# Ledger of designs, part 34: VH-VL binders against Riboflavin kinase

Target 1, 134 residues: Riboflavin kinase, of Devosia riboflavina (a0a087m355)
Amino acid sequence: MGIRLSGCVIHGDKRGRKLGFPTANLSIAPGVELPPDGVYSCIVWLPGQTTHHGATASVGNNPTFDDVKERRVEIYIHDFDGTLYGHELNICLLTRLRDMRRFSGLDDLTGQTERDVAQSRAMLAHHALTGLLP
Short names: E, the ipSAE of ESMFold2; O, the ipSAE of OpenDDE; V2, 0.75 times the mean of E and O plus 0.25 times the DockQ between their complexes.

## First folded at step 18 (VH-VL; framework fv_roconkibart)

Design kq01 (from kn01 with heavy chain N52Q; at its last look DockQ between E and O 0.49; V2 from the best seeds 0.65)
Fold by ESMFold2, look of step 18:
Structure kq01 (fold): chain C 134 residues (1-134), chain A 119 residues (1-119), chain B 112 residues (1-112)
Amino acid sequence: as target 1 above (134 residues)
Amino acid sequence: QVQLVQSGAEVKKPGASVKVSCKASGYTFTDYYMNWMRQAPGQGLEWMGWIQPDESGTTYADKFQGRVTFTLDTSISTAYMELSRLRSDDTAVYYCAREGDYEGYFDYWGQGTLVTVSS
Amino acid sequence: DVVMTQSPLSLPVTLGQPASISCRSSQSLLHRYGKTYLHWYLQKPGQSPQLLIYLGSNRASGVPDRFSGSGSGTDFTLKISRVEAEDVGVYYCMQALYWPYTFGQGTKLEIK
């Protein structure tokens, strides 16, 4: 079921936090292969917990030199707004909801994020995820 | 205490490139988007784009796409704008400006850098 | 791109008198969470622009209370209740809801 990843939270998205979608940026080990770019429904386990939270993830490339790409994963944990910096998260990416896209402005970005989260919640409500462990 | 100090005026020939620096002080450089604008002599302001400190959030106005590059050196709190294949209509004062609170307003501006493109 | 239109483009004013500048956008600047992404700047002669009003009606730090911003949707107004000599310059409105950000063409305020 899904694609399992783990990583340490290295930064939070400050614009997302102002919009009500605080995200965690994850540092993924260099040898780990990421799935295709896109937005995913997913579940996440906080450190030391065996119960999962629903989440919405963005997988994308962040080039820092010429054509060299850095892999990044941003996670919005549904109904959670705690401090995760420096913590290890375990994640299972489930369903790819859409491709990455350009936005025409802040309202467009906000609306799409709301739809992504709603779709992620709906997907998670229809899956039998009870009892899954990290 | 917030200051943005830009590099000095430049005179360039058509087809050349220019790189303008913007040194920031008095705030946490990595917490704010840096925006670039220009103003042709006697004309209004034109937004060129912004850069987030991790460079993943770079956006260029379509008019400049392919000719402009924004970069940062966070170790010295400095932003750079490079404009290539210069034309006479690129003659303008170029400004860096800090974006306040991620809300698209520019609460601090550099002093401006005049770039003159003349054959 | 969102077009920002200012009126008037030239505004001669007697010291101590009120002044009013109109700004209209081709699209609503109201975000779905209720904020209005319209900002005002003053560029004094020979200087960089400076922020006056942000998010429709909030005065920036250090801006005198004789400046006020109002309006909603597509129609916005900057008012100066009593013009002082230091208010001379070009006033710009700017929208920041859509990318690219766009400015009005400017209103030059001069003392007559």
Scores: ipSAE 0.729, ipTM 0.888, lowest interface PAE 0.6, mean pLDDT 88
Fold by OpenDDE, look of step 18:
Formats: sequence, structure tokens, C-alpha cells
Structure kq01 (fold): chain C 134 residues (1-134), chain A 119 residues (1-119), chain B 112 residues (1-112)
Amino acid sequence: as target 1 above (134 residues)
Amino acid sequence: QVQLVQSGAEVKKPGASVKVSCKASGYTFTDYYMNWMRQAPGQGLEWMGWIQPDESGTTYADKFQGRVTFTLDTSISTAYMELSRLRSDDTAVYYCAREGDYEGYFDYWGQGTLVTVSS
Amino acid sequence: DVVMTQSPLSLPVTLGQPASISCRSSQSLLHRYGKTYLHWYLQKPGQSPQLLIYLGSNRASGVPDRFSGSGSGTDFTLKISRVEAEDVGVYYCMQALYWPYTFGQGTKLEIK
């Protein structure tokens, strides 16, 4: 049901620091087809773990900022406070939550991010109950 | 001690480009956003945008979109601001400033670079 | 863009007397996590701006305690309890909650 991706965690823009939602950028191999731009509920497998974690992922360019020339995948791992730089992560994008949008400021971005995370959590819970999680 | 040292004054003709440098020292260059402001003679401060030293991510004020370019040379902890298609009203002192703790305040400023655009 | 309005624009003050500068924003600068993204700068004559107050009420390093920032929402005040000669310059408020960042017009403090 979901779209599986893998990539190495690389340093990315640290805009998430302003939000309180630190994100990890995944270096996706060239030629890998990405799903449509947007925000997704997703699950992630941390290195050495067989159990997955819930996450919120963004795919595409960030229309708020003028720095992104290519599509990127960023993930916020729920209930995780570790660093994963240099590690290979496997993720599965599940439900597309919304389109990418431009934000007016920090609070707007924060608010939407909170909503995205909440929706992601809800969708993940739904998938768990319906047995749709891989 | 945190320091931002900018390049010297520039005199340019209309239509030309100018590139101002800002060398940072006394802190981890890639850990802080670098912002650019300008101040026309006798006028207030105007925010131009920021750049993220880690990924060179940029955000430009709409006023300067398509005409300004922020770049970095992380090997020498230097930020650059290039403004093209210069006009007389671009005459100003240009400042680089470090954004403190990602909280939108500028805790350290360069000494400023006067850019004069005249025929 | 968020409009920042300072008052007064010119502030003549007698040495030793208090001073107060108002800054109003066209939109609330209160972030949902409780931080107020209003900052104050001082630009002394012939110098670069310097940070005075950040996030509404926090004094920057090296700033004397005679400087204080207060306010909430859309109305903010910078106070100097006792003006000294070194306080001469132009004071700016700036909001950093919305993009683009925007400054007030500046308040020029002079000694009478």
C-alpha cells in the first residue's frame, strides 16, 4: 500500500530547528521515482531495529524557501530524539496528507506542522487497526 | 570572540553587479543562519534574506527575488551577497548579521559595506 | 508584510531622565509556544546595529539593566530607566515571526 524508499540521512536545512520539529533529510538514489509532492504519514525503520516508528514525511520542493532546486525527502520521526546522520533509513510513505504550501511565517509553519503530525499519527493508528501496516 | 568582517566599500555603475563578502570567526560557521540587511543613507534597516550555511538554503525578500544571490564558502567561513542589475536606489550600507539560536534576532553584525551606485 | 510602527520617531531626552519607545505590529507577534518574536536594536552614530533586547524582554549580553523590553501581542515598549550619553542613536524594533522580517522606522534618541 505504501511507497518504500531508502536513503542515507544527510545534513539538510535546519529550518526544523526553528519549529521544534527536527527533520532528517534522506539522500535518495538518483533515478528513484518519488511520489507526488506533499506531506505524508509514514513509518521508518531505525538502524538495527525490526520495529517501525511513526513519522511525518515531506516530499518535494519547499515553496516557502527559494533554495530547493530538486525534490527532497525529509522526515520527522515521532517520539524520537536521537541523531541519525550517516545512517541508512528505510521508510514507507503511507497516506498523503496534503499538498506542499507556502507559509507566512514561523507560527503558520509551526501550526501546520503540528496538524500534519497529528494527522499522521491518526492515520498510522488507523492503519494499525485495519492491518494495513507493512 | 564572534566577529563578522565585511569587504570594503564599492562604487558601481548602474546595471553592474556587486559582491560583498562577510567573513565569520569565533564560532561554528555552519551552525547559524546568516542574514543580510541594507540601509540606504539616512534611512532605516531593510531585511534582504538569509542563507543556511549547512545546505546553502536561501530565503530572499520578494523585493530582491531574482536580483540577489547569497552564497557561501564554508572552507573559509565566508558568506557572500551578490546584487545584480544595480540601480541608484541600491546605494546603501549592506550588513551581514548572524541569527542567534534560530530565533530571528541578530546578535552579531558585520561592520557594513557601503555600496554606491552612480553614473 | 507585517508593518512595524514606532513612536516617537524623534526622542529628545535629558540626561538622567527615563525614555520610552513604543513599537506596534500589525499582527500579533506571539508564537503559539509562548515566545514573542519582537527584537530591539540600537544603532549608534557611525556604527552597525547592535542587539539590545531579544524575544520581547531578554537583554542581550553586555546590555545594561537600565534597558528593558516589555509588551505582548501587538504592543511593545523599550524603556531606558536613566538615559546616558552613550545611549544616543537610532532604536529599531523588528519582528521575526512573519516573513519577511520587518523593522520599525527607527526612533532617534538625542540628548537635549
Scores: ipSAE 0.692, ipTM 0.884, lowest interface PAE 0.6, mean pLDDT 93
ESMFold2 (binder alone), look of step 18: mean pLDDT 93; pTM 0.951

Design kq02 (from kn01 with heavy chain Y102W; at its last look DockQ between E and O 0.57; V2 from the best seeds 0.67)
Fold by ESMFold2, look of step 18:
Structure kq02 (fold): chain C 134 residues (1-134), chain A 119 residues (1-119), chain B 112 residues (1-112)
Amino acid sequence: as target 1 above (134 residues)
Amino acid sequence: QVQLVQSGAEVKKPGASVKVSCKASGYTFTDYYMNWMRQAPGQGLEWMGWINPDESGTTYADKFQGRVTFTLDTSISTAYMELSRLRSDDTAVYYCAREGDWEGYFDYWGQGTLVTVSS
Amino acid sequence: DVVMTQSPLSLPVTLGQPASISCRSSQSLLHRYGKTYLHWYLQKPGQSPQLLIYLGSNRASGVPDRFSGSGSGTDFTLKISRVEAEDVGVYYCMQALYWPYTFGQGTKLEIK
């Protein structure tokens, strides 16, 4: 079920934390094939735990030089307010909610993020995902 | 305490590139976005974009997309702005500035770097 | 891009008298969480800009209390209750709700 990924938390976007959506950025090994870019409903296992949390993830290319594309996964863990820097997370990407898009500013970004999280929570509520292991 | 010290003035020919440095001190370099602005002689200020020193993520104003590159050397707390394919209307003072609290205001500015593009 | 329009563009003022600078945005600068993303800077002759007011009405560190910012949505005002000689320079408003960030044209304040 879903697309399983793991990676080390390298940092969070501090602007996202200020907007109420603290995120963890995962460093994914270069040889790992990621799913199509987009925003996903997903679940996450915290380090050392077998129970999961709901989450909302974005999968996208870093907008650096055309010669090198860095692919990253950014995770907002629902109802979690802590730090996982330097720790490995296991995630399962479930439903692709939308394509990545450009935003006109902070309010546009905030509004879309609220909608994404609401859709992610709704999708997770429709499925009993008990018993899944990392 | 907080200081942003930029590299010296440059004179360039059309078609060349310029790279301006901005050395930060007096704060934790990776905790604040670095922004770049320019000001043509006798004109107002224009925002060029930012770089997040923590993750190296960039945002460029559309006007400069494809011609400007922001980079970092975090080992020496220095940000760089490189502008390519220079033309005469790129003549300006270029500023780096630290973004306070991720709220889009610039609480500390470099002294400015005059770039003159002249044929 | 959001257009920021300042008035007046030139502001001669008598020492000790009040001054007022208007800034109008083509779009509301109010974020849905209640913050107003409008900032003011002063660029003194031959210097880099310096922050005066951020998020509509907050004075930056070291800025005298004779400076105040006010306004809502699209209309903003910077006031100087009693102008001093050191206040000479060009004042800029800037919006930071939309990308790209955009500045007003500047208001040159000078002593009559």
Scores: ipSAE 0.704, ipTM 0.874, lowest interface PAE 0.8, mean pLDDT 88
Fold by OpenDDE, look of step 18:
Structure kq02 (fold): chain C 134 residues (1-134), chain A 119 residues (1-119), chain B 112 residues (1-112)
Amino acid sequence: as target 1 above (134 residues)
Amino acid sequence: QVQLVQSGAEVKKPGASVKVSCKASGYTFTDYYMNWMRQAPGQGLEWMGWINPDESGTTYADKFQGRVTFTLDTSISTAYMELSRLRSDDTAVYYCAREGDWEGYFDYWGQGTLVTVSS
Amino acid sequence: DVVMTQSPLSLPVTLGQPASISCRSSQSLLHRYGKTYLHWYLQKPGQSPQLLIYLGSNRASGVPDRFSGSGSGTDFTLKISRVEAEDVGVYYCMQALYWPYTFGQGTKLEIK
């Protein structure tokens, strides 16, 4: 059900951080097949940990900023405020929440991000209850 | 002290390209977005777009999409704005400005570069 | 695009007197987290623009306290309590909540 990915955390969009949603940009190895573009609920394993954390992931180009030449994977780890630059993360994309979209501004972006995170949390809770989480 | 120093005035023919440089100093270049504006003679300010020096991500105003290119040389803390297919109404003073935060305000500006397009 | 409308476009002022510039946005500039993404710039004659007020009411570094920004939603005001000769120039409001960033037409402040 889930799509496993791994990548090294690199610098990403700093605006997300200012909006309260710091994201980790994962450098995915060339040749790795990515799922369709969109926003996903996901789980992430932090370095040295066996327990997973909930997260919200985006896959694809950012249509708002047109600054991405290659498809990227960015994750917002729920309830986590640390920095992970240079670390290798393993993630599992679970449920696709929506397509990528263009935003009109910061408030639009903020609002949708909040909704995405809320939906992600709900889906993760559902998976937990149904035994779909590893 | 934060400073943005732009390249000198340019005179170009219609159809040509111009590349303006903006050298930053006094701060960590990759920590701040660089924005570009222009101002036609006797007119107001017009936002052209931004570039994120951290990952070279660019956002262009629709008006300039396909005709403007922002680039960087991080080794010398320099941003570049190239405008192609120049026309007379591109005559303006072009400014680089640092976005002081993700709050969209420009706290430091270059001195401006006059680009004159005339046949 | 968000339209920024300044008034007046020309503002002759006597030295020592107060000045007020209005800026109206076609859409609210209030972010849901409470910040107002309206900024004010001054472009003195022959110079680059300089930041005066950011996020509605915050004075930029080095800006005298005679300058103040107020307003909310779609209506904003820049006030100068006592105009000085060095205040001559063109004032611009700018919104940064929506993309693209957009400026007002500018208000030219001159001394009578």
Scores: ipSAE 0.695, ipTM 0.883, lowest interface PAE 0.6, mean pLDDT 93
ESMFold2 (binder alone), look of step 18: mean pLDDT 93; pTM 0.954

Design kq03 (from kn01 with heavy chain G104Y; at its last look DockQ between E and O 0.51; V2 from the best seeds 0.65)
Fold by ESMFold2, look of step 18:
Structure kq03 (fold): chain C 134 residues (1-134), chain A 119 residues (1-119), chain B 112 residues (1-112)
Amino acid sequence: as target 1 above (134 residues)
Amino acid sequence: QVQLVQSGAEVKKPGASVKVSCKASGYTFTDYYMNWMRQAPGQGLEWMGWINPDESGTTYADKFQGRVTFTLDTSISTAYMELSRLRSDDTAVYYCAREGDYEYYFDYWGQGTLVTVSS
Amino acid sequence: DVVMTQSPLSLPVTLGQPASISCRSSQSLLHRYGKTYLHWYLQKPGQSPQLLIYLGSNRASGVPDRFSGSGSGTDFTLKISRVEAEDVGVYYCMQALYWPYTFGQGTKLEIK
């Protein structure tokens, strides 16, 4: 259906938590191929669970030095406010909602995040995702 | 209790690079973003960017992108700012500052590091 | 970039009297979730800046209650109800809603 990924949660976006959309940042194993950069509608399975949650994911290359790239997947799990640091998450990226873009500031970022989450929820409501397994 | 101690003043020639250190103590280093500012003679304060001490990433103000690099050594609670291809208008006092409560204000500042670029 | 304009740039004040510093932003600093990303700093002579007021009106730890911040949207005021000798220095406002963050040009408070 979509692109399956797994990774260990290495940290959350603590700034985003203050704004009501905490993310789980995943460490993806070397050699795993990521889909094109962008924001995705996705689903996620929490540790030890076979039921999924809706989510919105950001996939991007984030250069740290000249010509050096790192892999980055950030997941905002809809309607979930727990901590998952140090746990493995299984995710399935479904629909690419938009390209990555630059923001003029925090209000611009917040507004775009709200729209992304709304679009992700709408896409997920129209898919037959009941019973999918990790 | 919270303290940010920066490296000493430096004099550089145009075209060189400078690396300023900022050693943190009195708090959990990985819980707070570190920001860098500078203050040129006759100018106000200028924000250069931030680094998440969890090594998750950096953001540089566009003016400095391509010339500045923020790095960390979390084992000694130290942040670094390196500015390359220096020119005379980079002469300034450079500050590190901790971001308070993830609300984008700077609650503790280093003492500042004067970098003088002259030929 | 958001322009932060302070007034006055030089502020001589008699000890024990009130002082008021204005800061105007070229854009509203009110975030859609209700926080105002406007902060005030004091740089005393020979020192680094120190935080006075964050998010428009909150006093930082250890800041005396004679300091207060107020304002709306684009117009902000820092007030000192009675100036003491230790208040001498340069006051900066800073906006943190837009990237890059920008500072006002500073207001130098001096005892006359």
Scores: ipSAE 0.657, ipTM 0.850, lowest interface PAE 1.1, mean pLDDT 87
Fold by OpenDDE, look of step 18:
Structure kq03 (fold): chain C 134 residues (1-134), chain A 119 residues (1-119), chain B 112 residues (1-112)
Amino acid sequence: as target 1 above (134 residues)
Amino acid sequence: QVQLVQSGAEVKKPGASVKVSCKASGYTFTDYYMNWMRQAPGQGLEWMGWINPDESGTTYADKFQGRVTFTLDTSISTAYMELSRLRSDDTAVYYCAREGDYEYYFDYWGQGTLVTVSS
Amino acid sequence: DVVMTQSPLSLPVTLGQPASISCRSSQSLLHRYGKTYLHWYLQKPGQSPQLLIYLGSNRASGVPDRFSGSGSGTDFTLKISRVEAEDVGVYYCMQALYWPYTFGQGTKLEIK
């Protein structure tokens, strides 16, 4: 059902942290096919843990900025404030929430990010209730 | 102390290219976005774009898209701005400026580099 | 693009007297988390711009308390309680809420 990906957390765009949504950029191995660009509800397994966390993931290039040279997977892990640089993460993309879009400014980006996270949480809750989580 | 030191003045002909350097010191170079601005003689400030030092990602103002290139040499904490196909109205003082932590202000500026484009 | 409009563009002031500069934005600069992304810079003659006020009302390091920033939404004011000779230069407001970043035209403060 979901799309499983694995990658090492690397440095990337710092804008998310400025907005209060620190993201982890995953270095995906060459040749791995990524799903269509967009924002996804996601679950993530932290290193050494068997239980998953909810997350909001973005796939693709940032259409607002040219800060990313190649398609990337970025994840915002809900209710997590740790640092994961250099760690390998396994994720599962579940529901595609929306297309990538351009933003006019910081507030526009913040507002959409909040909506994405809220929708991601709702979808994850729905999957949990319906037994659709891996 | 944080310092940004830019390269010296340049005189160019129309159609040529210019590359201005900005050497940073006193802080972790890769932790801060570097922005570029310019100021034509007797005019105000104009934002040109930024470069993300984590992966050399760039964002250019539409006005300069396709004509400006930001690059980095992280080994010497230096940022570069190259402007091609120069014309007379590109004559200006060009500034590099560090974007401060989380607030999107420019807290440290280079001393500026005068680029004169004249036939 | 967000248009930043400063007034006046020329500001002659007598030493020791107060000064006030207005900056208006074509769109609100208030972020939903409560921060106002309006910054003030001073460019003294023959020098690079320097940060003066950030986020509307916060003085940058080393900035004397005779400088103050106020305002909200689309209307902002930079005030100097007692102008000194070293305050001569061009003041710029800048918005950083919208992309691209945009500056006001600049206000040239001179001593009468």
Scores: ipSAE 0.729, ipTM 0.890, lowest interface PAE 0.6, mean pLDDT 93
ESMFold2 (binder alone), look of step 18: mean pLDDT 92; pTM 0.942

Design kq04 (from kn01 with heavy chain G104Q; at its last look DockQ between E and O 0.53; V2 from the best seeds 0.68)
Fold by ESMFold2, look of step 18:
Structure kq04 (fold): chain C 134 residues (1-134), chain A 119 residues (1-119), chain B 112 residues (1-112)
Amino acid sequence: as target 1 above (134 residues)
Amino acid sequence: QVQLVQSGAEVKKPGASVKVSCKASGYTFTDYYMNWMRQAPGQGLEWMGWINPDESGTTYADKFQGRVTFTLDTSISTAYMELSRLRSDDTAVYYCAREGDYEQYFDYWGQGTLVTVSS
Amino acid sequence: DVVMTQSPLSLPVTLGQPASISCRSSQSLLHRYGKTYLHWYLQKPGQSPQLLIYLGSNRASGVPDRFSGSGSGTDFTLKISRVEAEDVGVYYCMQALYWPYTFGQGTKLEIK
């Protein structure tokens, strides 16, 4: 079910935290296949736990160098406001909600993020995910 | 104290490239976005874009997209702006500036780097 | 792009007297969470710009309380209650709600 990924949290997006959507940025190994770029509903297992949280993820390859993709997976864990820097997360990407897009400014970004999270929560509420393991 | 020290003035010919450095000190470099602005002689300020030192993520103003590149060397807390295919109307003072509190205001600025593009 | 229009462009002021600078934006600068993304900078002669006011009305560190920012939506004002000699320079407003960020054209304050 979905696409399973693991990665170390390498940093958080502190601008997102100021907006109420703290994200964890994951370092994904080069040999791991990622799904198409986009925003996804997903679930995440915190370190050492077998129960999951709902989450909203963005998957994007934004090259800052011509011949090397930047492998980015950013996760907003619903109802979680802790620090996970340096820890391994296990995630399962479920439903692709939309393509990546540019924003016209901070209000545009905020509004889209609100809609993404709302849609992610709605999609997760319709899945039978109880008891799913890492 | 927070300080941003930029590289010295440059004189370039049309078609060349210039790379301006901005060395940061007095704070944790990866905690703050770095922005670049320019100011043509006798003119106002123009925003060129930002780089997030934590992620190396960039955003460029559309006017400069394809000609400007922001890079970092986090080991020496230094940001770089490279502008290619220079024209005479790129003559300006170029500034780096730190974004404060993730609220898109610039609380500290470099001293500026004059780039003159002349035939 | 959001257009920022300052007035006046030139502002001669007598020492010790008040000064007021207007800044108007072509679009509202109010974010849906209630913050106003309008900032003010001062560029003193021969210097880099320095932050004066952020998010509409907050004074930056070290800025005297004789400086105040006010306004909402599209119409903003920077006030100096008593102009001092060190206030000479060019004042810029900047909007940061939209990308690209855009600056007003500047207001040159001089002592007359």
Scores: ipSAE 0.762, ipTM 0.901, lowest interface PAE 0.6, mean pLDDT 89
Fold by OpenDDE, look of step 18:
Structure kq04 (fold): chain C 134 residues (1-134), chain A 119 residues (1-119), chain B 112 residues (1-112)
Amino acid sequence: as target 1 above (134 residues)
Amino acid sequence: QVQLVQSGAEVKKPGASVKVSCKASGYTFTDYYMNWMRQAPGQGLEWMGWINPDESGTTYADKFQGRVTFTLDTSISTAYMELSRLRSDDTAVYYCAREGDYEQYFDYWGQGTLVTVSS
Amino acid sequence: DVVMTQSPLSLPVTLGQPASISCRSSQSLLHRYGKTYLHWYLQKPGQSPQLLIYLGSNRASGVPDRFSGSGSGTDFTLKISRVEAEDVGVYYCMQALYWPYTFGQGTKLEIK
């Protein structure tokens, strides 16, 4: 069972772009209950589209960069190169992959991000085969 | 041309706080991380942390955690570094530096601000 | 924290002669995508540090070609083919692969 969220894409950490994993920060409305902190496999609906895309999402603050004053949702949309700033996105968080963690450096972050994305893709494929996708 | 201009020298007593400013010009202020370093007299460089002007996110070196605060005034493209509970070994030249092209090198530096802490 | 070790710490050089500075890191600075996060700075007397070399071997804008950076993994070298008077100052290597960023002790280049 997935958790549906909606938010406007805002600016965030730009370092992900250099890692090849550009992310979109979602401004979630106050009062919306977020799931437990962690990394999730998820699907996202782009503006004006009825088909969903696979994505990897993080929920919570960033223990490494201490740059999050409040819990945030950040998503990396798989196989997507466009910019979505200012757009409203609907997402569905599916499987929680891991807890949030602190990273020792850029390579550590890169490696874990790659693993997260790979695992997310695998989970999404599994959901597709089992008919668990919304 | 890119320029970082810092505030003037400061003389403080132990236990006081100091706030150094760094005004940026010649580029889009919010597009680049701003880092802070310091250099004690006759010593090497020490990284203090960074701030992301895009969302005011901060990362502090453990040594300064709880004692340093980075802030911004994006309306005037200015970054601030406040160091509290000053002690004599905080005497140093403090530098702001732009992190260039997201490759974590510092391509432009302020002229430095001498902070002297003495009783 | 990653320890950066420079050698020598003092480098007297005759004008026109070459100079070489070594920088060693306690951990590899090679990112898995192939970039080496080792940077070199020069701090001339009474001035702020300035970027010389970034990502191991790339000269910053305005840096003369007599400066070159090389190395891989944990061992890096900054070379000056022909030292000039304006090259006097303290050179620092810095790793930027791990947090916190850490600098070498600095190498003071002086003219004999």
Scores: ipSAE 0.694, ipTM 0.880, lowest interface PAE 0.6, mean pLDDT 93
ESMFold2 (binder alone), look of step 18: mean pLDDT 92; pTM 0.946

